# Ledger of designs, part 5: VH-VL binders against q9c0h5r722to879

Target 1, 158 residues: q9c0h5r722to879
Amino acid sequence: WSSESIKKPMIVTSDRHVKKEACELFKLIQMYMGDRRAKADPLHVALEVATKGWSVQGLRDELYIQLCRQTTENFRLESLARGWELMAICLAFFPPTPKFHSYLEGYIYRHMDPVNDTKGVAISTYAKYCYHKLQKAALTGAKKGLKKPNVEEIRHAK

## First folded at step 21 (VH-VL)

Design g1
Fold by OpenDDE, last read:
Structure g1 (fold): chain C 158 residues (1-158), chain A 121 residues (1-121), chain B 111 residues (1-111)
Amino acid sequence: as target 1 above (158 residues)
Amino acid sequence: QVELVQSGAEVKKPGESLKISCKGSGYDFTYYWIAWVRQAPGKGLEWMGIIWPSDSYTRYSPSFQGQVTISADKSISTAYLQWSSLKASDTAMYYCARISLYRTYGAFDIWGQGTLVTVSS
Amino acid sequence: DIALTQPASVSGSPGQSITISCTGTSSDIGSYNYVHWYQQHPGKAPKLMIYDVSKRPSGVSNRFSGSKSGNTASLTISGLQAEDEADYYCTSYTSSDTLFVFGGGTKLTVL
């Protein structure tokens, strides 16, 4: 977990667009988690995050690794819970790339142990939920068609 | 302990409807993809489609889209494959299989014993 | 139709090592390490022997191994035994509408 913004993508890339969007994406994640001042209500912030991941395939793995970062050693319980919630939301619209599946799978799986639970936040419950969503998303693929994610879909994905 | 058990062999005539079943046991059936695979006599394996039992979301191979219907009843850990109107060309062995996505994509790690469907006049 | 290419048949004597090839494209085998191999004896259901190119499920003999180079995956069976006589199929995830594609199968005969 970090309170500071990132200056470059966490995953090495040569794509200039991904480089630029990755930094903005991290800020949005921080906004949703409550670690940064939000420019909009939480649902709209989540929508922007989901839309970026949905529309830019090269940003998906970056998105999920950023969520892994922000849910690791995060002692702000509300922030932590919202991070897992955002992961679940994103998984409703797109999986990670097949090459990144094992990493995210392993990360989520490790957090399914109740030993990770803290007073007030059942991390294992969030992880189990994300685990099933990941398994489904893997073969479902990204949301089909030209219609972008919408607020109602975000609300339903929570 | 983990297994898929399919319904028995079927002998049908062209034009008849058919629904065969695949029952899972020994694991949480709700959150594993189930695939259906066809094998015509003396031929190879053909992927038909998949279903997510939790909400019955399905995907079909383009070759089988509209030709069959895949469904599931998670309350009894059972997946189904059905035809509205059988053809002689539907004669084949049909397998269901569990798809593992734990650190992999698309490994069919558990197979049913198969259901032989014979369609003839 | 999308298909992976396998030799129709291979043969070997007991104790020998044989290899079965499976050739795809840059969109399937060339893109992912998600090639899987199945063994099928006559009248029986397929059995997973190798997954993710080279990983072996529990209970599968260590005589079975797998590898990949470019768009071609290979299944190797060492110390060939009579019980290994069967059909072998490769498959790969593709990420297209045809999520899974099978090879045509290879008949292995133990002489």
Scores: ipSAE 0.935, ipTM 0.961, lowest interface PAE 0.5, mean pLDDT 96
Fold by ESMFold2, fold request of step 25:
Structure g1 (fold): chain C 158 residues (1-158), chain A 121 residues (1-121), chain B 111 residues (1-111)
Amino acid sequence: as target 1 above (158 residues)
Amino acid sequence: QVELVQSGAEVKKPGESLKISCKGSGYDFTYYWIAWVRQAPGKGLEWMGIIWPSDSYTRYSPSFQGQVTISADKSISTAYLQWSSLKASDTAMYYCARISLYRTYGAFDIWGQGTLVTVSS
Amino acid sequence: DIALTQPASVSGSPGQSITISCTGTSSDIGSYNYVHWYQQHPGKAPKLMIYDVSKRPSGVSNRFSGSKSGNTASLTISGLQAEDEADYYCTSYTSSDTLFVFGGGTKLTVL
């Protein structure tokens, strides 16, 4: 977990657009999680995150790594819960790349044991939901770029 | 014990309909994709389509799109393969298989015993 | 579109090592490492022998091993035994609408 901005993406990339968007994405993730001040309500912040991952293919793995970072050793309980919630929301719209699948699958799987639960945050419940979403997402939609997320879909995915 | 058990062999005539089944046990059926795989006599394996039993979302191999219907009833942990009008060329062994995404990507780790479908005049 | 090419047959004597190749027409084998191998005895269902190029499921003999080089995956059977006589199929994940592809199969004969 970090309260600070990032200056570079967590994944090395040659795509200049992806590099710039990764830093902005981290700010949006922090805003959704309550670790950064936001003008927009959480629902619309989640929409912007999901839309970026949906529309910018090269950003998807970075998005999930950032969510893993922000849910690891995060002792701010509301922030932690919202981080897992945002992961579940994004998995409703796009998977990681096949190369990244095993990393995210392993991360989520390790958190499915109730031993990870803390007072006020049932991490294992979030992780089980994310795992189910990931497994479906991995083989759904062979097509590039599914439909753009909208507010109603984000509300339902929560 | 994780297993997939398929319905018994079928002998049919061209033009008849058919629905064969694949029942899973020993695991949470809603957490895994189920594939259907065809093997014509003396030929190799070819996948036909997959289903996510939790919500019945399906994908078909391009060769089989519109040729068969794949469905599931998650309340009884069962997937189905269905033809509305059989052809002699549908004579084959049909397998169901579970697709694993646990520390892998797309391994067919559990197979049903197969259902032999014979279509002849 | 995407095809996996296997030799139609291979043979070996008991105790020998044999290798079955699986070559893709795309770069998916080289890119994803999601190549799996299945053994099928006559009249029986296929059985997963190797997944992710080189990993063995529980209960599969360590005589079975896998590797890849470039766009070619290989299944190696050491200490060939009579019960190894079967058909062997490779598969690969594809990023296309085809999703999966099976090789044509290789008949292994133990002489």
Scores: ipSAE 0.744, ipTM 0.881, lowest interface PAE 0.8, mean pLDDT 87
Fold by OpenDDE, look of step 22:
Structure g1 (fold): chain C 158 residues (1-158), chain A 121 residues (1-121), chain B 111 residues (1-111)
Amino acid sequence: as target 1 above (158 residues)
Amino acid sequence: QVELVQSGAEVKKPGESLKISCKGSGYDFTYYWIAWVRQAPGKGLEWMGIIWPSDSYTRYSPSFQGQVTISADKSISTAYLQWSSLKASDTAMYYCARISLYRTYGAFDIWGQGTLVTVSS
Amino acid sequence: DIALTQPASVSGSPGQSITISCTGTSSDIGSYNYVHWYQQHPGKAPKLMIYDVSKRPSGVSNRFSGSKSGNTASLTISGLQAEDEADYYCTSYTSSDTLFVFGGGTKLTVL
């Protein structure tokens, strides 16, 4: 977990668009998690995050690794819960690349143990939910069609 | 023990409908994709489609889209493959298989014993 | 239907090593390390022998190994035994509408 912004993508990429969007994406993640001042309500912030990952394939693995970062050693319980919630939301719209699947799966799996639960936040429940969504999303693929994610879909995804 | 058990052999006539089953046991049926695979006599394996039992989301091979229907009943850990109108060319062995996405991507790690479907006039 | 390319048949004597090739395209085998191999004895269901190009499931003999180069995956069986006589199929994940594609199968005969 970091309170600071990232200055470069966490995943190595040569795509200039991904490089540019990665930093903005991280800010949005921080906004949703409550670690950064948000200019919009949480649902709309989540929508923007999901839309970016949905529309830009090269940003998906970056998005998930950023969420892994923000849910690792995060002692802000509300922030932590919201991070996992956002992960679940994103998994409703797109999976990571097959190459990144094992990493994300392992990360989620490690958090499914109730020993990781803290007072007031059942991280293991979030992780189990994400695990299930990841397994489905892997072969479902990204949301099909030309219509972008909407607020209603975001609401149902968490 | 993790296993998939399929329904028994079927002998049908062209035009008849058919629904065969695949029951999972020994694991959480709702956490794994189920695939159906066809094998015509003396031929190779053909992927037909998959289903997510938790909500019955399906994807089909283009070759089988509209030709069959895949469904599931998660309450009894069972997946189904059905035809509305069988053809002689549907004669084949049909396998269900569990797809593993744990520490792998898309391996069919558990197979049913197969259901032989014979369609003849 | 689109299929991965395998030799129709291979043969070997007991104790020998044989290799079965599986050739795809840059959109399947060439793009991912998600090639899997299945063994099928007559009248039996397929059995997973190798996954992810070179990994063995628990209980599978170490005589079975897998590799990949370019768009071609290979299954190698060392110390060939009579029980190895079977059909072998390769499979690859694809990012297309055809999520999974099988090879045509290879009949292995132990002489």
Scores: ipSAE 0.916, ipTM 0.952, lowest interface PAE 0.5, mean pLDDT 95
Fold by OpenDDE, fold request of step 25:
Structure g1 (fold): chain C 158 residues (1-158), chain A 121 residues (1-121), chain B 111 residues (1-111)
Amino acid sequence: as target 1 above (158 residues)
Amino acid sequence: QVELVQSGAEVKKPGESLKISCKGSGYDFTYYWIAWVRQAPGKGLEWMGIIWPSDSYTRYSPSFQGQVTISADKSISTAYLQWSSLKASDTAMYYCARISLYRTYGAFDIWGQGTLVTVSS
Amino acid sequence: DIALTQPASVSGSPGQSITISCTGTSSDIGSYNYVHWYQQHPGKAPKLMIYDVSKRPSGVSNRFSGSKSGNTASLTISGLQAEDEADYYCTSYTSSDTLFVFGGGTKLTVL
């Protein structure tokens, strides 16, 4: 977890667009988690995050690794819970790339152990939910069609 | 023990409808995709489609889209494959299989014993 | 129909090593390390023998191994035994609507 912004993508990429968007994406994640002042209500911030991951395939793995970062050693319980919630939301719209599946799966799986639970936040419950959504998303693929994610879908994905 | 058990052999006539089943046990049925695979007599394996039992979301091979219907009842850990109108060319062995995504991507790690469907006049 | 290419048949004597090839395209085998191999004895259901190109499930003999180069995956069976006589199928995850594609199958005969 970091309270500071990232200066470069966390994944290795040569895509200039991904490089440009990665830092902004991280800020949005921080906004949703409550670690940064938000410019909009949480649902709309989540929508922006989900829309970026949905529309730009190269950002998906970056998005998920950023969420992993922000849910690791995060002692802000509300922030931590929102991080996992955002992961679940994103998984409703797109999976990571097949090559990144094992990494994200392993991360989620490790957090399914109740030992990770803290007073007031059942991380293992969030992780189990995300695990289930990941397994589905893997073969479902990204949301199909031309219509981008909407707020109603975000609410349903929580 | 983790296993998939399929319904018994079927002998049908062209034009008849049919629904065969695949029941899972020994694991949480709602956490794994189920695939259906066809094998015509003396031929190879053909992927037909998959279903997510938790909410019955399905995907089909283009070759089988509209030809069959895959469904599931998670309350009894059972997946189904059905035809509205059988053809002689539907004669085949049909397998269900569990798809593993744990530390892999798409391995069919558990198979049913198969259901033989014979369609003849 | 999209299919991976396997030899129709291979044969070997007990104790020998044989290799079965599985050739795909850049959209399947060439793109991912998600090639899996299945063994099928006559009248029986397929059994997973190798997953992710070279990994063995628990209970599968170490005589079975897998590799990949370019668009071609290979299954090698060392120390061939009579019980190895069966049909072998490769499969791969794909990036298309055909999520999984099977090879045509290879009949292995132990002489």
Scores: ipSAE 0.936, ipTM 0.963, lowest interface PAE 0.5, mean pLDDT 96

Design g1
Fold by OpenDDE, look of step 21:
Structure g1 (fold): chain C 158 residues (1-158), chain A 121 residues (1-121), chain B 111 residues (1-111)
Amino acid sequence: as target 1 above (158 residues)
Amino acid sequence: QVELVQSGAEVKKPGESLKISCKGSGYDFTYYWIAWVRQAPGKGLEWMGIIWPSDSYTRYSPSFQGQVTISADKSISTAYLQWSSLKASDTAMYYCARISLYRTYGAFDIWGQGTLVTVSS
Amino acid sequence: DIALTQPASVSGSPGQSITISCTGTSSDIGSYNYVHWYQQHPGKAPKLMIYDVSKRPSGVSNRFSGSKSGNTASLTISGLQAEDEADYYCTSYTSSDTLFVFGGGTKLTVL
């Protein structure tokens, strides 16, 4: 977890668009998690995050690794919960690339152990939910069609 | 023990409908995709489609889209493959298989014993 | 129908090593390391022998190994035994609407 912005993508990429969007994406993630002042209500922030990941394939793995970062050693319980919630939301719209699947799966799986739970946040419950969504999303693929994610879909994905 | 058990052999005539089953046990049926695979006599394996039993989301091979229907009843850990109108060309062995995405991507790690479907006049 | 390309048949004597090739495209085998191999004895269901190109499930003999180069995956069986006589199929995840594609199968005969 970091309270500071990132200066470059967490995953090495040659894609200029991904490079440009990665830092902004991280800010949005921080906004949703409550670690940064939000420019909109949480649902709309989540929508923006999900839309970016949905529309830019090269940004998906970056998105998930950023969420892994922000849910690792995060002692802000509300922030932590929102991070996992956002992960679940994103998984409703797109999976990571097949190459990144094992990493994300492993990360989620490790957090499914109740030993990681705190009095304020049942991380294992969030992780189990995300695990299930990841397994489905892997073969479902990204949301199909030209219609972008909407607020109602975001609300339902929570 | 993790296993998939399929329904028994079927002998049908062209035009008849058919629904065969695949029951899972020994694991959480709602956490794994189920695939159906066709094998015509003396031929190779053909992927037909998949289903997510938790909500019955399905995907089909283009070759089988509209030709069959895949469904599931998660309450009894069972997946189904059905035809509305059988053809002689549907004669084949049909397998269900569990798809693993745990520490792998798309391996069919558990197979049913197969259901032989014979369609003849 | 889309299929991966395998030799129709291969043969070997007991104790020998044989290799079965599986050739795809840049959209399947060439793009991912998710090639899997299945063994099928007559009248039996397929059995997973190798997954993710080279990983072996528990209970599968270490005589079975897998590799990949370019768009071609290979299954190698060392120390060939009579019980290895079977059909072998490769499969791969694909980036197309056909999520999974099987090879045409290879009949292995032990002489």
Scores: ipSAE 0.923, ipTM 0.955, lowest interface PAE 0.5, mean pLDDT 95
Fold by ESMFold2, fold request of step 25:
Structure g1 (fold): chain C 158 residues (1-158), chain A 121 residues (1-121), chain B 111 residues (1-111)
Amino acid sequence: as target 1 above (158 residues)
Amino acid sequence: QVELVQSGAEVKKPGESLKISCKGSGYDFTYYWIAWVRQAPGKGLEWMGIIWPSDSYTRYSPSFQGQVTISADKSISTAYLQWSSLKASDTAMYYCARISLYRTYGAFDIWGQGTLVTVSS
Amino acid sequence: DIALTQPASVSGSPGQSITISCTGTSSDIGSYNYVHWYQQHPGKAPKLMIYDVSKRPSGVSNRFSGSKSGNTASLTISGLQAEDEADYYCTSYTSSDTLFVFGGGTKLTVL
């Protein structure tokens, strides 16, 4: 977890557009999670994150790595919950690349154990929902057009 | 005991409809893709399509798009393959298989016993 | 079409080692380690023998091993036994629109 901006992507790239987009993406993730000032409501921020991941194929693995980073050792419980929510939202619209699948699958799977739950945040419930979405997304691919985030899917998983 | 059990063999005539089934047990049916795989007599395996039972989303192999319908009823852990009008060339063994994405990508790890479909005049 | 190439048949005597090849392209075997092998006895359903190039499911004999180099994956059966006589298929994930590619199968005959 970090409260600061990043100057370069988690995944090494020489593409300047991808580098810039990765840094902007991190800011949007922080805004959704409540770790950065945002003027737009959370739904609008989530829509922008999901739109970038859907539209810019080269950002998908970076997006999920950033979400893993921001949900690891995150002691701000409301931020932690929103991070997992955002992961579930994005998985409804696009998967990571096949090469990255095992990394994200392993990350989510290890959080499905209730030992990870804390007072007020049922991490294992979020992780189970993300796992189900990941498994479908892997062979569905990205959907045509981007739909609004569906918070109700997350609520039903809890 | 994880298993897929398919409906019994079928003998049909050209032009008839048919729906065969594949029932899963011993695992959460809604957490895995189900594939249908065809094997014509003396020939190899070819995948026909896949279904996500939780919401019935389907994806067909290009060669089979529009040729069959894949469906599921998650309440009874069952997937289906159906034809509206059988042809003699549909004579084949049909398998259902579970696709694993757990620490792998696209392994068909559990197979049904097969359903032999014979279409002849 | 993107397809995997296997020899039509392979034969060996009991106790020998044999290798079955599976050749694809950079869109599948060349770029991904998601190559899987299935054994099918006559009249029976296929059985997963090797996944992800070289991993064995529980209950599969260590006489079965897998590897790949470039665009070609290989299944090796050591200590050949009569019960190994079957058809063998390879598959791979592909980045193409077809999602998966299958080999045509290899008939293994134990002499």
Scores: ipSAE 0.745, ipTM 0.886, lowest interface PAE 0.8, mean pLDDT 87

